# Designs tried in a protein design chat: VH-VL binders against Probable inactive ribonuclease-like protein 13 (RNASE13). Part 1

Scores and structures below are computed, not measured.

Target 1, 136 residues: Probable inactive ribonuclease-like protein 13 (RNASE13), of Homo sapiens (Human) (q5gan3)
Amino acid sequence: MDIKMQIGSRNFYTLSIDYPRVNYPKGFRGYCNGLMSYMRGKMQNSDCPKIHYVIHAPWKAIQKFCKYSDSFCENYNEYCTLTQDSLPITVCSLSHQQPPTSCYYNSTLTNQKLYLLCSRKYEADPIGIAGLYSGI
Below, numbering starts at 1 at the first letter of every chain, in headers, positions and changes, except where a header shows other numbers; antibody chains aren't numbered by Kabat.
F, E and O are the ipSAE of ESMFold2-Fast, ESMFold2 and OpenDDE, as the mean of both directions, binder to target and target to binder. V2 is 0.75 times the mean of E and O plus 0.25 times the DockQ between their complexes.
Where letters were taken out, [cut] stands.
The coordinates of atoms that the task and the answers printed are left out; those that the model quotes come from them. Centres of patches stay.

## First folded at step 1 (VH-VL)

Design c1 (framework fv_recibokibart)
Fold by ESMFold2-Fast, scan of step 1:
Structure c1 (fold): chain C 136 residues (1-136), chain A 121 residues (1-121), chain B 108 residues (1-108)
Amino acid sequence: as target 1 above (136 residues)
Amino acid sequence: QVQLVQSGAEVKKPGASVKVSCKASGYTFTSYYMHWAKQAPGQGLEWIGEINPSGGSTNYNQKFQGRVTMTRDTSISTAYMELSRLRSDDTAVYYCARDYYDSSGYPFDYWGQGTLVTVSS
Amino acid sequence: QIVLTQSPGTLSLSPGERATLSCRASQSVSSSYLHWYQQKPGQAPRLWIYGASSRATGIPDRFSGSGSGTDFTLTISRLEPEDFATYYCQQYGSSPLTFGQGTKLEIK
């Protein structure tokens, strides 16, 4: 994929988009334990984030949702939009941790709409996930 | 060769508990999730839940939440499913199955032979 | 909960015929997370097709899977005697994981 992206979109693509879903080497238990271990090592961060989302769809399918952002998410200070289609998502949720650095994650597959953060109101690129749509 | 061998059939009274075992061999036990499924006589398959054999974390189908407990013993590569407060509609064949971690979409590539649990008074 | 509805419930055909089995989801499911299993009486289920269209190891090429979104199909181009069994679709796209009620393929 030849993607020329701004830094925010590049980080989102690297950490939150995985299509097709990859398999981690022997020794990792479950998708999220492999992914989260990689992220922590890469960023030299020993913190265990409580939740992380990964979308399993092609970048172009996700990018089109930011063509027009119909909302502004004040808590992120970014434009945002609810995806029109449900997307396959892995939810990595922290199950338990043993201090100082051991983190154990549950990997939950779900297929639902999400709130996508966009770099600007019109013709923008995805830069993050604000949350999953669970109904109002 | 990969094998999942389950414990033998059990007959229990209503209100009792049953603990079914699933012994894995032929692969690294801690590298694949173990799932449990129920099949009542003449009926289809119903997912009960999953366990990560490495860390021991579990996720249960809410229908069984509060009555099911999944555990494992890594020293003998064995997973367990315990179902409590048994009712007559718990009469079923219970299967363990591993998901194929090295395959996209995580299909259940190997299954145990099944354990018949009969709940009768 | 995603409900998978299989049709028909029972399909009566003869060896040599083509079989088409349907699985419809109440919500969209990524094709990567839809799988098919074959089960014969007294036996455990066996993985048959994974990711909507990929045959499991050892499965004959007369079996094919297709579909996306909410509509998935398992096709057997030319039935052999050993193909008569119950087939279940399954989704891994949303918790709780769910199976269809099954399609029983029986000899006419």
Scores: ipSAE 0.000, ipTM 0.527, lowest interface PAE 15.8, mean pLDDT 82

Design c10 (from c5 with heavy chain D99G F100Y Y101S S104E G105D S106Y Y107F E108Y W109Y F110M P112V, light chain S94Y; framework fv_recibokibart)
Fold by ESMFold2-Fast, scan of step 1:
Structure c10 (fold): chain C 136 residues (1-136), chain A 123 residues (1-123), chain B 108 residues (1-108)
Amino acid sequence: as target 1 above (136 residues)
Amino acid sequence: QVQLVQSGAEVKKPGASVKVSCKASGYTFTGYYMHWAKQAPGQGLEWIGEINPNSGGTNYAQKFQGRVTMTRDTSISTAYMELSRLRSDDTAVYYCARGYSYGEDYFYYMDVWGQGTLVTVSS
Amino acid sequence: QIVLTQSPGTLSLSPGERATLSCRASQSVSSSYLAWYQQKPGQAPRLWIYGASSRATGIPDRFSGSGSGTDFTLTISRLEPEDFATYYCQQYGYSPLTFGQGTKLEIK
């Protein structure tokens, strides 16, 4: 059963996957400000992450990419893979902050291949996103 | 017609708490931030904070942090602001106001205001 | 916290004259995040201008907003009796949201 996950995969599923994408009515600060406010409540510290990625696809579709997780991403000390397919992604980019409490984000909806972090070599579960593929 | 209707005037003793209500009508209550502002007699406007009625998430000005609590009840489209440990310089008209942004903007101006609630703290 | 300083504090003019109200920010504020409100005695503030230059619904053409960076202006090209009120500028690009101290327009 694909639903049984390790702690790293469970956190990734909860914080970085939103499918189908939640629609915020007019009057909210956009998608990322809503999401990042929620995530700030879950974090130990109050630091404003510069970038956060959210994938808008079913877990099973994302999980399949880590079946062939044979590369190692030194920067993250984790196994990783480049997705073969472009995925719908929201990029949350820090616009500015008013220390100590307020973070303001821009939301960019895009369709990109990405570098997915995986829990182990081969037959692994997704645990994070290392970055977006730029073709270089 | 979009309206915000606030509770009536209150007179409190120093050290007490006051809870002001703001009832929304004519729009989707959970679709817009609600802001609160203070205006002391003969003075200008001062922002207290905001609440997201959908999530219940709040953000307060540092000056009021620790003394103000904002809540809402979505079943009756009402927002609340409670101010504790009242002192004489809390005597003011308190306003609720709906936050609105245009287009893809991430920030809110206040397009609809309640009539205000006078809170008097007797010395 | 961004401090907004309005000048003059009181502006005494006659109907038919041009009014220019200034709002200066202690730090640069995007023009997209500056608003003006009108308030009459005993009444709640009313949104007048947002995004530095966009008139709110129902606001007459004689009102215009301009400015960028630290300097913003509200201009009334030809004052009418109903325009005499207190005007507040407000920035909404940074938390806490802040208001200027107000400029009172009064009949000479």
Scores: ipSAE 0.000, ipTM 0.531, lowest interface PAE 12.2, mean pLDDT 81

Design c11 (framework fv_recibokibart)
Fold by ESMFold2-Fast, scan of step 1:
Structure c11 (fold): chain C 136 residues (1-136), chain A 122 residues (1-122), chain B 108 residues (1-108)
Amino acid sequence: as target 1 above (136 residues)
Amino acid sequence: QVQLVQSGAEVKKPGASVKVSCKASGYTFTSYYMHWAKQAPGQGLEWIGEINPSGGSTNYAQKFQGRVTMTRDTSISTAYMELSRLRSDDTAVYYCARDQWDYYSGYDFDYWGQGTLVTVSS
Amino acid sequence: QIVLTQSPGTLSLSPGERATLSCRASQSVSSSYLAWYQQKPGQAPRLWIYGASSRATGIPDRFSGSGSGTDFTLTISRLEPEDFATYYCQQYGSSPWTFGQGTKLEIK
C-alpha cells in the first residue's frame, strides 16, 4: 500500500499488468489491438513493438517474485528471476502494419512461468518481462 | 436470438441516392461493430466500410470514399448505409454484418442481414 | 491492400469425398484474423471458421481450418449433400478488410 513505485515500476504496472482484465470493445479487433493502441498513445510514439506481454495478476502477487532476484539478465542489463508459479499472460504479437499509423496484433492467452526483470537484487520491484519459460 | 433485418429492395435511377437500413435485435447494439458489404450479381463479396455504433465513428474502403455515408440510431438499434451518385455497377445485394470483439481472437462477421437488392437502371 | 486468392475456383466432388480448399494471401496474415464463410444461392454468407482454425457455433466437426502466414486451408473430411456451396475466405487484420473470390463446391 505505502510502497512508492519508481518510474520503471510504475510504467511496468501501467503497461504490462492488467488485473482484472479490461475490455477494449470500441474500434479494436481483440484485446491486444486495443491495449497496444492505448500504449502507443500513452508513450507518445508511433512504434509497433513486435511483442508485448501483459500479466493478469494482482500487483502484490507479482512483487513477491522480486523479493530476491537470483540472476542477472545480461541482455537486459537488469536483475531477473524465474517466477515459481505460472501466471496468466496475454502475448501480443505484431502480425502486420500499414504505415503510417496502423499496427495489427495477435492476442494469445497462456498460463506460463516467466522471467521477470527486477529493479535490484533484494527487495526490488518488477520493471519488465524478459521472456516466457518454455520448459525445454 | 441474434437477428439483423434489412430494409426491402430498391430500384433507383443513375445519379440518385439509396439508404439501406439494418435493424439489430437479440444483443447489445453498441457492443459490436457493424459492417457493410457489396455483392454484385454472380460475384464475390466486397467490403464497403464499418461503423462503431457506440461512438458513431466510421471507416470506409477507398473505392467508396466520398459516396458512402454510414450512420446509426441507438434508440432503435438500427444502422444505415447511404450510397450516393448511383451508377449501373452499384447494382448489387448489400449486406450488413456484425463484428465481435474478444479477448483472445475476434470473431469475424458472425451474423449477417438477409441482404438488400439495389437495382440501378434508367 | 491484402489480396486473397482462392483455389480452385470450382471444385467438383461427390458426397463422401474429402474436400480441400485453399486461400493464399498476397502478404502475411495472422491466423487470428482469417475467417471462412459458407454461402448458398439466395442466402447471406454464414461464418464457418474464425481465427483460421476455430469452428463457429453449430458447425460440424468434419470441417477444419488450418494454415499460417500466407497459406490457409479449409478441409471437409467427408462431404454431405448440404456442404455443396460457395466458400469465401476473409482477412480482418488489415484495413480494408478483404475477401477471396470464392471456391464453388459442386456435385460431380
Scores: ipSAE 0.006, ipTM 0.526, lowest interface PAE 11.4, mean pLDDT 80

Design c12 (framework fv_recibokibart)
Fold by ESMFold2-Fast, scan of step 1:
Structure c12 (fold): chain C 136 residues (1-136), chain A 125 residues (1-125), chain B 108 residues (1-108)
Amino acid sequence: as target 1 above (136 residues)
Amino acid sequence: QVQLVQSGAEVKKPGASVKVSCKASGYTFTGYYMHWAKQAPGQGLEWIGWINPNSGGTNYAQKFQGRVTMTRDTSISTAYMELSRLRSDDTAVYYCARESDLYWSGTYYYYMDVWGQGTLVTVSS
Amino acid sequence: QIVLTQSPGTLSLSPGERATLSCRASQSVSSSYLAWYQQKPGQAPRLWIYGASSRATGIPDRFSGSGSGTDFTLTISRLEPEDFATYYCQQYGSSPLTFGQGTKLEIK
């Protein structure tokens, strides 16, 4: 379940970037239910992650933030940077499991600054999302 | 300063429902998942489920599906667990417990760092 | 679901002795997602060890946790009177979260 060590730039691009945003995945009720179902199938995992972030911005725009990745996020053991601008983001939060083998997600579209995980110090590639900027 | 205070003991008849409360103080109530666990007399701990106080979203263990309902009231920082169609084997101490990490900070569940004192529910004729 | 089996069910020892408590998982559990709780009669469980080996705040260094995969151990190097309690292991790496059935440390 700890995917921070598994997410390289390629996996981050595949799992956490969706631009332009797809309105609704075919056959599902809501954006996150479709996306999370697809991801669980690809990872061959029946467990339900409690939260997942999706950025709706071009990959080139996201890559630029890790050019100045000079901070270290100890809890992720990775270099990180705060995005300069707010980005459109969908937050997929686990709502309930009914029945127990099914995962149901709330989809919340927001516009916030993010802490991006970067592959190294300076001139790095984005490899994940550490969290949303709370202003604290 | 961080504490969870639960409602008092309840005695119920088979077939009734019971609603246990858990009042949080000393932290941002909506920032942390709240878990519930059952402990029957002389037995170990059994996980019932969780509620995200921010969204109201819930996840219940299969054994309790259809009989448990978790809710919260953010205005008074209180979580509730209601168990319906009570049976004698529901006699237990019920605990609420706070998950140690902020709900939006990661994709993983965390350990429970703060526990309520427990609520004894006795189901008898 | 992951089943956690603790052994022994009851361990009778005297103060000053070494205690070794086992927790075995039915499936591999990352050490990052295993915790131990201490519970005394009439009290709520208290977090003791998290991430298999990290002591919670205020927990004496005579307590140590170890293990990986399916086998985890809680060790008390030299028992004190206040250590006699029931200890539960818990995994939080997958849903549903599960607890072991507990090991009761009792005075001989």
Scores: ipSAE 0.005, ipTM 0.581, lowest interface PAE 11.2, mean pLDDT 82

Design c2 (framework fv_recibokibart)
Fold by ESMFold2-Fast, scan of step 1:
Structure c2 (fold): chain C 136 residues (1-136), chain A 119 residues (1-119), chain B 108 residues (1-108)
Amino acid sequence: as target 1 above (136 residues)
Amino acid sequence: QVQLVQSGAEVKKPGASVKVSCKASGYTFTSYYMHWAKQAPGQGLEWIGEINPSGGSTNYAQKFQGRVTMTRDTSISTAYMELSRLRSDDTAVYYCAREWYGDYAFDIWGQGTLVTVSS
Amino acid sequence: QIVLTQSPGTLSLSPGERATLSCRASQSVSSSYLAWYQQKPGQAPRLWIYGASSRATGIPDRFSGSGSGTDFTLTISRLEPEDFATYYCQQYGSSPLTFGQGTKLEIK
């Protein structure tokens, strides 16, 4: 992990980047149930997020996209950029929950362009995903 | 020991609906995703969609969206696929298959259910 | 969606020969999430290779999978009579999941 990374970038790297993709062990109902359990533990958060994205690409490749973060995404109050290339992504979608302790997720694999949230204008670090590019 | 057993062959008229069952045994039904695939006579395999048996949430291929409904009954470890508004090109063998936790490949398959749509 | 093209459509060989089956993707397959299934007439498909190169449990070592990105290969080093079947490749790296059209391996 890069010690110079901002807290937002460190969290994004830890919770939303998985490369090469890990196969979660027996006892979990698919990839996302294992990952989301790990993520909630790391954040000490009882929430069941409705959606979470995981990128399966090297950090350096993802970091390059925020070099040209010249747009501002108002609804996130952050700078953002559309990736030039489609990236392999797992979409974790909440199917049901027993708050606060149990969350159940569907895992969907996709290859899409996405809107990255960036820590600042130009020469920034990735800090989140605003959404997937639909192409329509 | 791990098995998926599907319901028997069906003959339906155009416009009808068909509901195929897939009964799981030998493993924890709610721990593995279930997928459905179509194979028309003499043709290859086509993915229809998936269901999480734990929560019941589904994801369907766009081609079948609006005509397919996947459900499950956890009390009897059975998954269902219902296809509505049947047409002649729905004539096919339909398979259920378990998604393997290790790599998302389909490690266990049902024996298949032949659905024939004819007037 | 990712289109998988298998070649040849039919491969006629004799027992003892080497078989090479190709699967080409229209776009890069994420994380080599590519599987091969064997299907015999009247039977359900059976998982043979997963993750492009890992043999499923019980599959003989004469079978090997290789490749990454857009080009994948299933190789059978020396055919045995029970190996004659249709083989399908499948990608599960992106939604929707897709299958190739199949390669029928038949006795010459």
Scores: ipSAE 0.000, ipTM 0.511, lowest interface PAE 17.2, mean pLDDT 82

Design c3 (framework fv_recibokibart)
Fold by ESMFold2-Fast, scan of step 1:
Structure c3 (fold): chain C 136 residues (1-136), chain A 123 residues (1-123), chain B 108 residues (1-108)
Amino acid sequence: as target 1 above (136 residues)
Amino acid sequence: QVQLVQSGAEVKKPGASVKVSCKASGYTFTSYYMHWAKQAPGQGLEWIGEINPSGGSTNYAQKFQGRVTMTRDTSISTAYMELSRLRSDDTAVYYCARELGYYDFWSGYFDYWGQGTLVTVSS
Amino acid sequence: QIVLTQSPGTLSLSPGERATLSCRASQSVSSSYLAWYQQKPGQAPRLWIYGASSRATGIPDRFSGSGSGTDFTLTISRLEPEDFATYYCQQYGSSPLTFGQGTKLEIK
């Protein structure tokens, strides 16, 4: 595996993978309020993102899905795959803002399939989430 | 399919302001950060700043802080860069560029660029 | 801010030759977050390499990027006529985003 692709996947690992799921008890109400505050710092971005996904599964379980990443997602300019398994996911959705400093999020825990972004065609590393599978 | 189309060339006097537009098509405008870069005649590229089209938040390079304002209109998928108090060394081609990725994966590199807008500042 | 210095400023070579373009950073670039762009006169830049070594979609395999830390290289194994252009490196490991001054690859 190319080392540059492994380094690219580290951002996804640190921001979108949390297993076992932890709590953020330090002055935050709800899981997403703590996580999103941390993530904004890591991105050097003071924006309140509208939505963010966190997978609660071991990295090795997630990596296997990019082993057969033979589809290309034009919108992301990356290879992608639909997970064959449903995964436990927290959806962080922006509820409201109190400018300039505060973002308030709803935390929704769900279990569903998703579209993973992969670093290349076949034998790739996960690098992001394109979206959740809403099919039926 | 993805296109970034910028407004036409402009000639301005020193001290004036210029507002350049960048109209996006072929993708979801609010899903990708938009950046602006400057290229003076015969010189290299210089990053000016970025805007999140979803929330409208901006971040500018220190050199342009106080003179640049970036905005967007989501109803027409258009980003704007306004540069005020123009000087002769602001003469350049200005590019808009789309940052590849999504909000929780900061890519920092640009997969599509506008064609550029020449801004000439002369007395 | 991280200053990127490209060398040489101009590289004169013939088709069929190997080209090596250097990009040196004043500070270590986090996670090898470095991109290369190709620009031809009168045109906008086009993404060529990202993450120091990953080719963008459609870029021929004669182009390769390498390096980490402060030293990065773009290599063209066997020059084709359409490869003669100016190449810029860009770091995105830290804010503000910065570009090198460019290396002009010219014929002869």
Scores: ipSAE 0.000, ipTM 0.505, lowest interface PAE 14.6, mean pLDDT 80

Design c4 (framework fv_recibokibart)
Fold by ESMFold2-Fast, scan of step 1:
Structure c4 (fold): chain C 136 residues (1-136), chain A 120 residues (1-120), chain B 108 residues (1-108)
Amino acid sequence: as target 1 above (136 residues)
Amino acid sequence: QVQLVQSGAEVKKPGASVKVSCKASGYTFTSYYMHWAKQAPGQGLEWIGEINPSGGSTNYAQKFQGRVTMTRDTSISTAYMELSRLRSDDTAVYYCARSYDWEGYYFDYWGQGTLVTVSS
Amino acid sequence: QIVLTQSPGTLSLSPGERATLSCRASQSVSSSYLAWYQQKPGQAPRLWIYGASSRATGIPDRFSGSGSGTDFTLTISRLEPEDFATYYCQQYGSSPWTFGQGTKLEIK
């Protein structure tokens, strides 16, 4: 894994993994408003991302899913795998109804399988989430 | 349309626990936070805590932390608040109320209230 | 936590008079995150004003909310008999959500 890929995995760990899940951040309306404010500040980005996922599981448990990535997610240009287990996840979704201050988010906690992005096909590190598994 | 219907009045001894229910109807139960508030006789409103019915995550006011537990059953659209180690100053009407995450945490619909009396 | 202090504690007025109810916050609260509730004896509170100045559905136009920062006001331009109740302000700008102690509006 090159330096860029190593940085991608570290950013994923910092911004998308929260275990054990902390209680609502003090001074913010809901979990996601605190987290997304922190993310925007850290990335120095004034844009409001439409969706963000946070996994509430130990990093070592998440890393093992990228041991073998059986798929390639073309729209992300990365290897990907569907987790065998349902994981506790918070979905941060940008509200259609915005208050006078911008970037208001809904916080939804769910348990489901997800498509995990991996830095390479074999023995990889997780670097992102492509989406949630809808079933059927 | 939207209704929050709470369980009936309870009389408990000091040291006991009480579990109050709040049955929601007329909306998607998992799309709104459920809150609980306390009102002692002749006193004002005090927020106890909230639950996100979608995932079951909770947040409690410091004063009640360790004595209150909030749960829900999505199959029957019902939220529960259990208060343990009851004291005489827990005698109050307890209300459930809902809030919509992106509309803010103002409480647009309230249950009718449940009187909990703690006496020896 | 943000402490909300309402004044006066009790306001005695007659129908036809103007009522002014105050809510003061211990620290700044965006006007977007301030609500008022009306409560009558034996009843649950009912949402009256949200976002400091927006009337909830069905609330008469004689009620108006205003204010920003630490000072908020609920005004009733001409009291009707049904307006005599206890009014509570609430902030929802930061957790924990807090209420004022209430102002009881009673008939003289």
Scores: ipSAE 0.000, ipTM 0.521, lowest interface PAE 14.3, mean pLDDT 82

Design c5 (framework fv_recibokibart)
Fold by ESMFold2-Fast, scan of step 1:
Structure c5 (fold): chain C 136 residues (1-136), chain A 123 residues (1-123), chain B 108 residues (1-108)
Amino acid sequence: as target 1 above (136 residues)
Amino acid sequence: QVQLVQSGAEVKKPGASVKVSCKASGYTFTGYYMHWAKQAPGQGLEWIGEINPNSGGTNYAQKFQGRVTMTRDTSISTAYMELSRLRSDDTAVYYCARDFYYGSGSYEWFDPWGQGTLVTVSS
Amino acid sequence: QIVLTQSPGTLSLSPGERATLSCRASQSVSSSYLAWYQQKPGQAPRLWIYGASSRATGIPDRFSGSGSGTDFTLTISRLEPEDFATYYCQQYGSSPLTFGQGTKLEIK
C-alpha cells in the first residue's frame, strides 16, 4: 500500500478549513474528537490519521498565500510557502486508538505561521498543510 | 456489492441537451466524489469533471465549462451529468466513476466505473 | 495541464512474452499519483495499478508498475491470453485529471 495522505484543494477546503470555528454535539471531549468523528461518520471512514490541521480563517484569506509558492516540500512532493501571517490553527493529534474504529485525539488551539501546500508555483490553490512554523 | 448503473443510450440532434444518470449502490453515496469521463468512438478517455455528492459542489474541466452541469439526488443515490448545446463531436460513451477516500484525503483513481452510456449526436 | 503520452500506440506480442508499456508526462506528476486501467472492447475501464506501483485488488503479480516524475512503465512479465486489451495511464497529481491516449496490446 502506498496511499499518500495529501489533500487536494477541494478536500482541503472541506476537511481543513473551519471558520467560524464550530462547536460539536454532546458526547465529544474536545474539538478534535468531535471534528474527526463528524468527518469519519459522514464519509464512513475507519482510518485514524496521526495528525490533522484545521485553519480557522476565511478561505479567501488563505488562498492569497499561494499566489507565489517559492519552495518545494520534498516530503509531500508539492510546492509550498510559509504564511506571512500567524493563523488560528487547531492541531488534532492522535493520542491512542483501539482498532479498527476508535480514534482518540488531543485538541491544541494555537496561533502561528504554517507551511501551506500549493497546487503549483504561481497563482495556485491551497491543497494542504505541510507543517507548522516552529521558529527554531 | 459496490456498483454504478447508468441510464440507457441516447440519440440527440445538434443543439439539444442530454442528461445521463448514474445510480450508486453498495456504499455510502455521500462518502465519495463522483467523476464523469468521455470516450469518443475509437479514442481515449477524457475527464469531464467531478461532484461532491455530500455538498453538491462541482469542478469541471475547462473544455466543458459552460456546457456541463453535474447534480445529484441523495434520496435515490443518483448522480447526473447534463451536457447542453450538443455537437457531432460530443458523440461518445460517457462514464461515471467513483474516486477513493482514505483518511482525510480523496484520491482520483477510479473504482468502480459505470457501464457507460452511448450518446449519439446526429442530424 | 499535464499531457500523458503512451507508447507504443499498438504493441503486437504473443502469449508468454514480456510486455513493457510506457507513459510519459509533459511535466512532473506530483507524488507519483498515476494509475493504470485495462479496457476490453465494449467494457468500462478497470483499475489495474494506482500510485504508480500498487496493484488493485485481484490483479495478478505478473503486472507491475514503476516510475516517477515524468516517466512511468507498466510491465507484464509473461503475457496470458486474457491480458490482450487497451491500457490507459491517468494522472491525478494535478487538476485537470488527464489520461493517456492508450496502448493497444494485440495478439501477433
Scores: ipSAE 0.000, ipTM 0.517, lowest interface PAE 11.6, mean pLDDT 81

Design c6 (framework fv_recibokibart)
Fold by ESMFold2-Fast, scan of step 1:
Structure c6 (fold): chain C 136 residues (1-136), chain A 124 residues (1-124), chain B 108 residues (1-108)
Amino acid sequence: as target 1 above (136 residues)
Amino acid sequence: QVQLVQSGAEVKKPGASVKVSCKASGYTFTGYYMHWAKQAPGQGLEWIGEINPNSGGTNYAQKFQGRVTMTRDTSISTAYMELSRLRSDDTAVYYCARGEDYYDILTGWYFDLWGQGTLVTVSS
Amino acid sequence: QIVLTQSPGTLSLSPGERATLSCRASQSVSSSYLAWYQQKPGQAPRLWIYGASSRATGIPDRFSGSGSGTDFTLTISRLEPEDFATYYCQQYGSSPLTFGQGTKLEIK
């Protein structure tokens, strides 16, 4: 397994999978503000990504979708697959920001099929989300 | 298993008070808000209010304000709803339900776990 | 407070048919904070859909929720015998939390 792809899959697991879904302490403006604040602190990252997806499903179920990926997504330079099942997902959408310290997000729960990025070269590990089937 | 178990049916006279219990098991009782809802015979659901089991803080629907009191006992993972000055139109099944919260500045909840309901009959 | 109006009050259909249940709000529901519950006689309500479109755990994919703002829909693509029940919508975008009056789905 390539170390860079191992790190990519590990980061995806840490930052984009939350199962069972964890509630953050009171004082945050929504689930996503709590999550994104935690992620930025842990990664020592001041960036405010415009959109972030969190899947609320077991890691093994997510890995299984990638085992049968056979399509290549040129825009991402990675293999990809559309999940067979709809999955519970939180969409974190950037509302506004005051750089460098503050990012403000809206939280939206949805149940949708999604496009998973899979590293078929490294045993089809999930490494990211290309987007939602119907979009949010 | 994750469940909410409510106290048994009660028959009360007009003007009396009733106290319904809701015992939680299988999850961290203080981690979720507890809500109460009313369903009169043949009618739909009506939200009564909520309690934060960690703090004891409560919010009640305007219609029930002044007649309802919600409390909890964290040592036995039990929530209580007391309704006073009972009237005939208080005859209903009362449900407790566990709320999910996004930590939004808006206090919004949906109910992923429900008690079995407690029938309260008010008759003279 | 937001008033939710469900239509029709009663919907009579046969197994295998498509059901469409409507829930309309008196004012816009923030962030699509709308849930649907199924209730059978003598039982407590059960969460079916939350966030307008997210299926609760164990709910079959023949159920779908849609809508935003003031107009929301619960669709059952192919009715099964166990689907005949009363369905309630609930908004949680603002306090007080409110429910619709319910739509009773009954076998024809």
Scores: ipSAE 0.000, ipTM 0.493, lowest interface PAE 17.1, mean pLDDT 80

